Miniprotein binders against q96jn8r1131to1294. Designs and how they scored, part 164

Target 1, 164 residues: q96jn8r1131to1294
Amino acid sequence: TLEFLENHGKNILLSNGNRTATRVASYNQGIVVINQPLVPQLLVQVRIDFLNRQWTSSLVLGVITCAPERLNFPASACALKRAAWLLRGRGVFHNGLKICEKFGPNLDTCPEGTILGLRLDSSGGLHLHVNGVDQGVAVPDVPQPCHALVDLYGQCEQVTIVNP
Below, E stands for the ipSAE of ESMFold2; O stands for the ipSAE of OpenDDE; V2 stands for 0.75 times the mean of E and O plus 0.25 times the DockQ between their complexes.

## First folded at step 15 (miniprotein)

Design kw11 (at its last look DockQ between E and O 0.03; V2 from the best seeds 0.00; counts 0 for: pae E 11.0 > 1.5, pTM O .773 < .8, placed apart)
Fold by OpenDDE base, look of step 15:
Structure kw11 (fold): chain B 164 residues (1-164), chain A 96 residues (1-96)
Amino acid sequence: as target 1 above (164 residues)
Amino acid sequence: DEKERKIEEIIYRAFELLEEGELEEALELIVEAIRLAVENKDEDLLVWAIYIIAMIAQELGDPELLEKVLELAEEAYERTKDPRIKWLIEYLEKDK
């Protein structure tokens, strides 16, 4: 079963069999990683449960290709400088550098209840899904194995892994 | 958006000036970018511009300018509550 790893950001509290992550303090320190690596055609999805309007910006979604169990998480996913492909706002980032200016919907404006998914295709392309709709290839060639990462940042205070 | 493009062009020119060592001219452009970003209610460009002016202030080594940047950032944070600006404020305060 899909769960968030126990190795997570300092402000995260896991619940619901580690399928729900809640950031309980501040606006950062909210990185979580899903336990099972992505495999081709497997859709991994999380639902935005709660947004705190005190902040701007929102969750970051992406993948890492390093061992997540031993990773010392920085305060935000933006500080990951290796083995990281991230979706933030409408941008795609690799190791902290923007590689695409506009992709899919703006993650900063996704409302509560939005279901965000990641899926690898047979060619290694990483797809973003929004409410079940394939938005296309965000990253054309992702090394495998890789793990889905969610940074509960800014407005985003709770997410839950959901089945397709 | 034409206004957004204009702001971006100003920022890019500021970067060029920084590379050329024209720090004061770069600063003037970034201040203009901030003004335009505020007027256009573009938070992303505002954050970007504030970040750049902070960098310029640090490069110039002007404590007075750094203080002004900090004040500007604080005001921007009060209006936007953008975590990126909060981070910047914390970063700048550590340099004092």
Scores: ipSAE 0.012, ipTM 0.254, lowest interface PAE 9.2, mean pLDDT 87
Fold by ESMFold2, look of step 15:
Formats: sequence, C-alpha cells, structure tokens
Structure kw11 (fold): chain B 164 residues (1-164), chain A 96 residues (1-96)
Amino acid sequence: as target 1 above (164 residues)
Amino acid sequence: DEKERKIEEIIYRAFELLEEGELEEALELIVEAIRLAVENKDEDLLVWAIYIIAMIAQELGDPELLEKVLELAEEAYERTKDPRIKWLIEYLEKDK
C-alpha cells in the first residue's frame, strides 16, 4: 500500500497509516513524498480532503528524481533546485522555472473531494489525472527513477492517498 | 561548511521574498547569493541561484533583465559546464 514517506516538510503531520498528510501550521513547509518510485503500472492518487480558502494558491503536484529519504526539503516545492518537475496552478515547472503556461485544470481552483493522480507512461511522460480523467502528458521525458511529490501549499491543508 | 550554509540561507530568503511578491528585494538578495556562490566555487548553489534569478526575471516580465540573466547563465555554464545550466539557457532562448 502506498504511504507518505516519514521524511517530509516540517509542518506536516502524518496519520491514517501514513496515508493522510495534514499541514498543521502556516502556509508552507508542507512537502510530502510517496514511499515508492513511479513506474508505468503505478497510478498514485490523492484526494484533497481539506482546503482553507483564506489563501489564494493551492497544492503543487510533481516528481523529483533525487532519493527522497534524506533530502532536505525547502519551504515550498518551487524552491527545489534539482531534478524537479512540478504542476502548479495551470503551469508546469522545471526546477522552479515555468516551462508551460497552460496544462490541465487550474489546481488553485480544485475543490475539496478532487482526486488528483500521477503516472508515467512507457516513454517517461508524466500524466495528470483529475477525478479519473487523464489530462495528457504534462512532462514528456522525466528521468527514472522518480518519486511523486505533493506540496500541501496555501489552501491545501490535507490530502489522503486513495486507491485507483 | 558555514559559508555554504550562509549562502543557502540567502537563497531561501530570496525565494521566500519572490513567493511574497517582493521582487526587488528578492533580486537584490539573489544577486548577492550568486556572487558568493561564485566566490565559494559552489556549483550546486550557483545553479540554484541562477534558476531563482530567472524566475524573478520572468515575474517582472522585463526583456532586458531576461537578457542579463541569460548572459549570467552563459558565463556560469562556461565556468562549470553544468548541464542544468545549459538546459536553462536553451529554455530561456526558446521562450524569446
């Protein structure tokens, strides 16, 4: 069963057998990583459980290619300086730099209950799923192995790993 | 390394300011961090700082600043031959 890794952002509390992550302070320090790498047969899904609408931005999804167990996480995922591909708002980011203006839905507007999924295709393309619907290839050639990441940023205060 | 930790703290602060929309202050700090990373010969910190100044330049939307960032990245690539910087250069040139 997929779990969030014990190495995570400082403001995260893990619960529900490490399948639920809650940001318990501030608006950042909320990075969590799934405990096994993505492979083409694996769909990693999280449900947005709780949003705090006082913030304007919401969660970030993506992958990193660094080994996550001892990585020093920055305050937010967009400060990851190596080997990170991230989905934020409608943008796609590589190492903090926006490389695509529009891809898929605006993550800042996804309501509670939204199920967001990440998977790799056989060529290393990173796919976003939203409520079971494939949004296409966000990043065409992600190096493997890579690890799924969620940043419980801003609005997003809780997510839970769910089965496909 | 105490010097490395100090440089990292400056870069984190610059990124925090960028997130807050304080672009001028973020720019001032990241320029200092770039100078220190070059002096300290810290390739990883230099790469990170170059990515941050590129993000600041994109947020400002200033073509002249983006050209200066490209020049900085080209100089850093010549010094380090780091493929992450080469990727950034190609990306910034495509965006033009």
Scores: ipSAE 0.007, ipTM 0.247, lowest interface PAE 11.0, mean pLDDT 83
ESMFold2 (binder alone), look of step 15: mean pLDDT 80; pTM 0.775

Design kw12 (at its last look DockQ between E and O 0.02; V2 from the best seeds 0.00; counts 0 for: pae E 7.4 > 1.5, placed apart)
Fold by ESMFold2, look of step 15:
Structure kw12 (fold): chain B 164 residues (1-164), chain A 96 residues (1-96)
Amino acid sequence: as target 1 above (164 residues)
Amino acid sequence: DEKERKIEEIIYRAFELLNEGELEEALELIVEAIRLAVENKDEDLLVWAIYIIAMIAQELGDPELLEKVLELAEEAYERTKDPRIKWLIEYLEKDK
């Protein structure tokens, strides 16, 4: 079954059988990773449970391509330069650079209850799903193996893994 | 256990270098970590190190290194049956 990996950001508390992640302090140190690599038939979905609108920015979603079980995670996903491909705000990022100006919804404005999904297609393309609707390929040909990553940044204080 | 912690530190340092784009330095460290993990018979650390050297090799675009990484991964898969190594082998063969 899909769970958040026990190795996670320092401000995260896992609950609900490691299917719910809560950021319990500050605005960062909120990286969580799904415990299985993405494979073409696997859709990883999380629901945004709680937001704190005091912050301007919200969660970051993406993939990490290095083995995550022993990694000392940085304070925010954006510090994962070559190891990650990230969806932040309206853009797609890699190596500290925006590689797509606009893809999918603005994550900074997604409300509580939004279900965000990630999967790989057979060509290694990373797809975003929003409330069950495929938004297309965010990142072509992502290196594998990779794991879905959520950074409970800023506004985002809780997410829960949901099954398709 | 203390030898394991030293090997882990080298692997983590190689990851930091990889993340910052210092690929040749990362390679030097991860090769050392692999040698030590083999000597110490630490199969878990060997699996982690294989993932990192594979990522370094792909970033470098060095076909000779990629072939060596594939050979190492195949040997490690036969010993461990770790499904992440299987996925890595399939990925590397797709790129070759």
Scores: ipSAE 0.034, ipTM 0.446, lowest interface PAE 7.4, mean pLDDT 85
Fold by OpenDDE base, look of step 15:
Structure kw12 (fold): chain B 164 residues (1-164), chain A 96 residues (1-96)
Amino acid sequence: as target 1 above (164 residues)
Amino acid sequence: DEKERKIEEIIYRAFELLNEGELEEALELIVEAIRLAVENKDEDLLVWAIYIIAMIAQELGDPELLEKVLELAEEAYERTKDPRIKWLIEYLEKDK
């Protein structure tokens, strides 16, 4: 069963069998990681449950290739400097550096109810799904094993893991 | 004078930490420096601290923090008219 790990950002509270993450303070300290590594061709999805519009940015979505159980999370995914491939806004980032300027929809403007998915293809390409629609390859070759990461950042105050 | 020296020491340490890549710790210190500068009504040190926090924020790549820094810089410029702050505002706006 997919769920968020107990090792998470300081402002996160888990509920619903650890399938729901809620950030209860500020705009940051909201990183969560899904317990099982991504399996090729299997779609992992989270739903944006609540947005707080006093902030301007929103959630960050991506993968990490280090052991998540022992990771000391920074205040935001933006500060991850190793083993991280992240989608923020319309950009793709690797270890804090932007490697793609425009990809898929702008995550900062996704409304509540949006379902975001990650899927590895047979070639190691990381795909973004939005409401079930494949947006294409965000990262062409991701090391495995890797874990899906969600940073409840800015506007995004709650997400829930949902089945495809 | 003693308070001013203390604030300066904190700013110096924050800058050192920034240069060492210890961004989170640098941020904590510089926020404290800002608090103390405001409390002591020291505009010069406030400007200095805001400049440093902007550097930290950019290095962190934290969009929300950058926005807050921009707001602080605008407020500081209204008070001090420091050309460095004006430059910073223009630079941050272009970097968006």
Scores: ipSAE 0.329, ipTM 0.750, lowest interface PAE 1.3, mean pLDDT 91
ESMFold2 (binder alone), look of step 15: mean pLDDT 81; pTM 0.779

Design kw13 (at its last look DockQ between E and O 0.09; V2 from the best seeds 0.00; counts 0 for: pae E 9.9 > 1.5, placed apart)
Fold by ESMFold2, look of step 15:
Structure kw13 (fold): chain B 164 residues (1-164), chain A 96 residues (1-96)
Amino acid sequence: as target 1 above (164 residues)
Amino acid sequence: DEKERKIEEIIYRAFELLDEGELEEALELIVEAIRLAVENKDEDLLVWAIYIIAMIAQEKGDPELLEKVLELAEEAYERTKDPRIKWLIEYLEKDK
């Protein structure tokens, strides 16, 4: 079954059999990674459990191709220097570079209860799902193997892995 | 290596400044990081620094800087064959 890796951001507490991640301090240091690489037909979904609307920015969702078990995570996902494709707000970012201004809904406005999903298609395209609805290809041809990543940033203080 | 650690710290700081909107300070730091990475043959850090200066060039809307970034990226791609650089070159050329 899907779990968050024990190697995670400094401010994360894992619970619920490592299926729930909570940021317990500050606004950053909240990177978590799913324990299995994405393969075609694997849909990784997380539910937003708790938001603190004091912040304007919220979670970042995406993938990395580095082996995550021993990776030293930066304070925020946008500082990842290699093979990172990230969804933040409405933007799509590659290694910190914005490559699409508007894709899908604005993640900064997703309410508690929103279920966000990631999957690869057979061509290596990365799809975002929002509450079960495929938003299309955010990133073409992501190198494999890659792992799903969530950065519990700003507003987002808790997410839980849910079954598709 | 102490030099690699220092270069990495400069790049992280430049990226933080860029995220905060401090474009001129970010540019100053990333130019220094590129110089150091070239001198010390730190190719992985050079790739990362090229990504950062490309983002700065896009945010500034500076076509002269963007052209210099493309030249750096092409040189680095020939040396490394890193797909991250190949993707960046193709992406930036579409914006040309």
Scores: ipSAE 0.008, ipTM 0.248, lowest interface PAE 9.9, mean pLDDT 81
Fold by OpenDDE base, look of step 15:
Structure kw13 (fold): chain B 164 residues (1-164), chain A 96 residues (1-96)
Amino acid sequence: as target 1 above (164 residues)
Amino acid sequence: DEKERKIEEIIYRAFELLDEGELEEALELIVEAIRLAVENKDEDLLVWAIYIIAMIAQEKGDPELLEKVLELAEEAYERTKDPRIKWLIEYLEKDK
């Protein structure tokens, strides 16, 4: 069963069998990690449940290859400098460095109800799915095992893991 | 942990050197980071360092360097049995 790990950002409260994450304070400290590592050809999805328009920017989505149970999470995913491949806005980042300027839709403007998915293909490519539509390979050759990461940042205050 | 911070600092400096095009200097630092990570039994930092050195090897396109990286990775795997390192070895061997 897919659920968020108990090791999470300081402003996160988990509910619904740890399948729902809610940021209950400020605009940051909202990183969560899914318990099971990504399996090739298996789609993992989260739904944006609630957006707070008083903030700017929105959720960051990606994967980490370090042990999530022992990770001391920074205030934001942007501060992850190791073992991190992230999608922010329209950019793709590796360990804090932008490796792609424009990819897929702008995550900062995705409305409530949007379902975002991650999938590893047989070649190790990381795919982004938006409302069931494959946006293509965001990151090629991602090391395995890796875990899906969601940073409930800025506007994004609640997400829920959903089945495909 | 002070040792962990030192290893991370070395890796961060290696990234800067990569940005500057100083691949040989970056390689030296990463090798040091690997050694320290093994000694400190820090598997996460070890995997990070091994990944970076693999990136350096691919960037240079040097088959001799690639062989050296494989040797380092294999040694690291024998010591830790981390499946992520094994994956990386298999990946690099395909590019050989």
Scores: ipSAE 0.015, ipTM 0.242, lowest interface PAE 8.5, mean pLDDT 87
ESMFold2 (binder alone), look of step 15: mean pLDDT 80; pTM 0.772

Design kw14 (at its last look DockQ between E and O 0.02; V2 from the best seeds 0.00; counts 0 for: oily stretch 45-63 1.66, pae E 12.1 > 1.5, pTM O .750 < .8, placed apart)
Fold by OpenDDE base, look of step 15:
Structure kw14 (fold): chain B 164 residues (1-164), chain A 96 residues (1-96)
Amino acid sequence: as target 1 above (164 residues)
Amino acid sequence: DEKERKIEEIIYRAFELLDEGELEEALELIVEAIRLAVENKDEDLLVWAIYIIAMIAQMLGDPELLEKVLELAEEAYERTKDPRIKWLIEYLEKDK
């Protein structure tokens, strides 16, 4: 069963069998990691439940290839400097460096109810799904095993893991 | 986007000038970058430029300039509500 790990950002409160993450304070400290590593052809999805218009920017979605149980999470995913591939806005980032300027829809403008998914293909490519539609390969070759990461940042205050 | 590229080039040149010790010239370029970022409504570049000018202000040790940067950041935050700018404001106030 997919759920968020107990090791999470300081402003996160888990509920619904750890399938729902809520950022209960400020605009950051909202990183969560899904317990099961991604396996090829398995689609992992989260739904944006609530957005707070007080802030700009929104959730960051990606993967980490280090052990998430021991990770001391920074205040935001963009501060991860190793073993991290992240989707922020329309950009793709690796260890804090932008490796792609424009990919898929702008995550900062995704409305509530949007379902975002990650899937590894047989070649190790990481795909982004938006409302079930494959947006293509965001990262061509991701080391395995890797774990899906969601940073409830800025506007994004709640997400829930949903089944495909 | 050509405008975005231009802004980035200005910022990169500013970094070069910083490395060369030309802080005043670097400052002028960053101010230009801010202007262009505002005109282009590019919040990412705006945040970047504000951050750099803050760094320059700190390097120069100019309290008046630092205060101006804070004012600029506050205004930018009021307009955008960008949490990155909020972070910067908090950082600068703490280091003040």
Scores: ipSAE 0.006, ipTM 0.199, lowest interface PAE 11.0, mean pLDDT 86
Fold by ESMFold2, look of step 15:
Structure kw14 (fold): chain B 164 residues (1-164), chain A 96 residues (1-96)
Amino acid sequence: as target 1 above (164 residues)
Amino acid sequence: DEKERKIEEIIYRAFELLDEGELEEALELIVEAIRLAVENKDEDLLVWAIYIIAMIAQMLGDPELLEKVLELAEEAYERTKDPRIKWLIEYLEKDK
């Protein structure tokens, strides 16, 4: 059973059997991590439940390649300088560096109800799914084990893990 | 600082080699990164490098290499007592 870990950003409240994460304050401190590592053929999906359009930027999606139980979360995922691969806006980032300017849709414009998915292919490539449609390989060779991460940043105030 | 950046550059080079299918060359670089991280007492980079060498072992499908990786992780755990390495050991043992 997929759940968000109890180790999460300061402004997160977990509910719905730890399958729903809500940012209850401010615009940041909203990092959550899925409790199981990604393995081939596991599709981790979250639905955007609630957006506050007062903010300009929105959620960050990605993976961390170290054990999340001791991770001290910064205010935003983009401040993770080690072991992180992130999709933000249209960009792909590794440890704070932008490594791809344009991949997939602009995450800052995804509406409520959008289902975002992450999975690894058999070669260790990280794929983004949007509403069930594979967007291709965002990162060609992610080290395993890795855990899916969502940063409920800016506009994004609630997401729920959904079954594929 | 300078040593930390050097270790990170070695790891990035290993990723480039993995993308090109040069798994054994990537392995050699990651082994070097592990040694340097131990010398520099950089626990975060050590964990990162051990996770990567485990991935390479799985991609190669080499059971003897996987056993060597487990031995290396166990040695690192005894030196650091880092729970992240303990978690990795348990993960690899479940995936035998």
Scores: ipSAE 0.007, ipTM 0.174, lowest interface PAE 12.1, mean pLDDT 81
ESMFold2 (binder alone), look of step 15: mean pLDDT 79; pTM 0.749

Design kw15 (at its last look DockQ between E and O 0.01; V2 from the best seeds 0.00; counts 0 for: pae E 15.8 > 1.5, placed apart)
Fold by ESMFold2, look of step 15:
Structure kw15 (fold): chain B 164 residues (1-164), chain A 96 residues (1-96)
Amino acid sequence: as target 1 above (164 residues)
Amino acid sequence: DEKERKIEEIIYRAFELLDEGELEEALELIVEAIRLAVENKDEDLLVWAIYIIAMIAQMKGDPELLEKVLELAEEAYERTKDPRIKWLIEYLEKDK
């Protein structure tokens, strides 16, 4: 069963059997990681439950390629300098470096109810799905094992793992 | 606790319906779960159910339901002092 890992950002409160993460303070300290590595070809999805449009930036979505159980999470995912591949806004980042200016939709504009998915293809390419629609390969060759990460940053105050 | 397991089952069913977009059916189940959780004095299940009904109310855009949810959350917060409920109250009162 997919759950958010107990090791998470300081402002996160887990509920719903650890399948729902809520940022209960401030705009940051909201990193959560799903407790199992991605399995190639299997889609992992979260739903955006609550947004606060007071902020201009929204969630960060991506993967980390090292074991998350003892990782010291920074205040925001963009400060991860090792083993991270992140989607923010329209950009793709690796270890803090923007490696693609425009990929897929702008995550800062996704409304409440949007279901975001991550999937590894057979070549290790990381795909973003939005409401079930494949947006293409964001990162062509992600080392495995890797773990799905969501940073409930800025606008994003709650997400829930959706797993049929 | 047999009653606790029944309440939990109802909440899981409501959450599945919410994930499938069946908002009215999810609402019917979650209202029942809230009533049972209050009767059984199950604070953890009550918190969970209140979050679900809040999500349903926002997705429906129903101001009357949102006001009812806020009343329920306020009552639950006074009883439990659970920070998850406090966050939800503050979130709902800010109105987007």
Scores: ipSAE 0.006, ipTM 0.179, lowest interface PAE 15.8, mean pLDDT 82
Fold by OpenDDE base, look of step 15:
Structure kw15 (fold): chain B 164 residues (1-164), chain A 96 residues (1-96)
Amino acid sequence: as target 1 above (164 residues)
Amino acid sequence: DEKERKIEEIIYRAFELLDEGELEEALELIVEAIRLAVENKDEDLLVWAIYIIAMIAQMKGDPELLEKVLELAEEAYERTKDPRIKWLIEYLEKDK
């Protein structure tokens, strides 16, 4: 079963069998990682449950290839400078560097209820899914094993893992 | 880190070779990447490289190579105790 790891950002509280993550303070310190590594046949999805409009920006979605159980999480995913492939806004980032300017919808403007998914294909490409629609390959040749990461940042205060 | 970057470049070049169907050349590069990752004590890149060499073994349909990969992974796990390597071993054994 898919759930968030107990090793998470300082402002996160897990509930609902660790399938729901809530950021309960400030705008950051909200990184969570899903327990099972991605494999080609696995689609991992999270739903945006609540947005707090007093903040700017929103969640970051991506994968990490370091050991999640031993990771000391920074205040934001943007501070990950190693083993990180992230989707932020409309951009794709690798270790803090933007490698794609425009990809898929703007994550900063996704409304509550939006379901975001990550899936590896047989060629090692990382796909973004939005409300069940495959947006294409965001990152080719992603290192494996890797874990899906969600940064509850800015407006995004709660997400829940949902089944496909 | 320059050493890390070098290892990553080797791995990415191996992917290109895989796309070109050059499995033997890709294998040579990945073996080199593993050596360098061990030398640099980079567990993240080591795990990545071991996965790729397993992929190459599967693509080649070479069960002997796959066995060697498993042995390599076991050795790596004994040295690092990295849970990802343990996961990879279990995954490869199921898909064997």
Scores: ipSAE 0.047, ipTM 0.513, lowest interface PAE 3.4, mean pLDDT 89
ESMFold2 (binder alone), look of step 15: mean pLDDT 79; pTM 0.760

Design kw16 (at its last look DockQ between E and O 0.01; V2 from the best seeds 0.00; counts 0 for: pae E 12.0 > 1.5, placed apart)
Fold by ESMFold2, look of step 15:
Structure kw16 (fold): chain B 164 residues (1-164), chain A 96 residues (1-96)
Amino acid sequence: as target 1 above (164 residues)
Amino acid sequence: DEKERKIEEIIYRAYELLDEGELEEALELIVEAIRLAVENKDEDLLVWAIYIIAMIAQELGDPELLEKVLELAEEAYERTKDPRIKWLIEYLEKDK
């Protein structure tokens, strides 16, 4: 069963059998990781439960390729300087560098109730799904094993893992 | 500020105890944290503490405690209008 990993950002409270993550303070320190690595047959989906629109930026989605159990997470995912591929706004970032200007929807404008998904294809391409619809390959060749990450940043105050 | 930091430390300790399965000790600490947060009028710490006591109540499976937690959450929601408390109330009232 998919759950958020017990090692997470310090402002996160896990609930609902570790399937719900809530940022309970500030605007950052909200990194969570799914407890199983991505494999081509696995679709990891989270629903945006709560947004606070006073912020302009929202959640970050992505993957890390280093082992997450003992990783010391930075305050925000964008500060991950190695082994990270991130979707932020409409951009795709690798180790803090923007590598694609525009991919998929603008994550900063996704409303509450949006279901966002990540999966690998058979060639290691990272796909974004939005409300069940595949948006295509965001990152063409992600090293495996890799782990799905959500940063409950800014607007995003709660997400829940959902099953198909 | 000094009182706020002390309350925060109690809440973190209760959360650690909950994670370790020490439910009765976690409950004692979080009840004290709630009392202090109310006295200090610290609404953010109160929201956090209510989430934790709700998790403890679910783990204990005590219907009387759950009812008391719901009453506390409703009172806090009326004071703060914090949507995180509203979500928690709805979650606890529904079969999940």
Scores: ipSAE 0.007, ipTM 0.267, lowest interface PAE 12.0, mean pLDDT 84
Fold by OpenDDE base, look of step 15:
Structure kw16 (fold): chain B 164 residues (1-164), chain A 96 residues (1-96)
Amino acid sequence: as target 1 above (164 residues)
Amino acid sequence: DEKERKIEEIIYRAYELLDEGELEEALELIVEAIRLAVENKDEDLLVWAIYIIAMIAQELGDPELLEKVLELAEEAYERTKDPRIKWLIEYLEKDK
């Protein structure tokens, strides 16, 4: 069963069998990691439940290759400098460096109800899915095992893991 | 698989050392992990270890070490022909 790990950002409150994450304070400290590593051809999805329009920017989505149970999470995913491949806005980042300028839809403007998915293909390519539609390969080759990461940042205040 | 578990343990210990700022010691462990992964023909763990060693090299900011990492990655690619390793090599070369 997919759920968020108990090791999470300081402003996160887990509920619904740890399948729902809510940021209950401020605009940051909202990183969560899914418990099971990504398996090739398996789609992992989260739904944006609530957006707070008083903030700018929104959730960051990606993967990490280090042990998530031991991580001391920074205030935002932007501060992850190792073992991290992230989708922010329209950009793709590796360890804090932008490796792709424009990819897929702008995550900062996705409305409530949007379902975002991650899937590894047989060659290790990381795919982004938006409402079930494959947006293509965001990262050509990702080391395995890796864990899906969601940063409830800015506008994004709640997400829920959903089944495909 | 016992060998697989051993390699994973080494990699996780390397991450701990990275968190402690012990980059040189972490590097030594990852080199060992790479060797074992090659011997065990475990491409997933090999790719994982190579990415980590590249990350260590970047954090150290040592251009000579980066060159050594590239050589190691190229050797690993010649042995496995794993496209993930090839991508990393191309990425690191562009970042020079």
Scores: ipSAE 0.014, ipTM 0.258, lowest interface PAE 7.7, mean pLDDT 87
ESMFold2 (binder alone), look of step 15: mean pLDDT 80; pTM 0.765

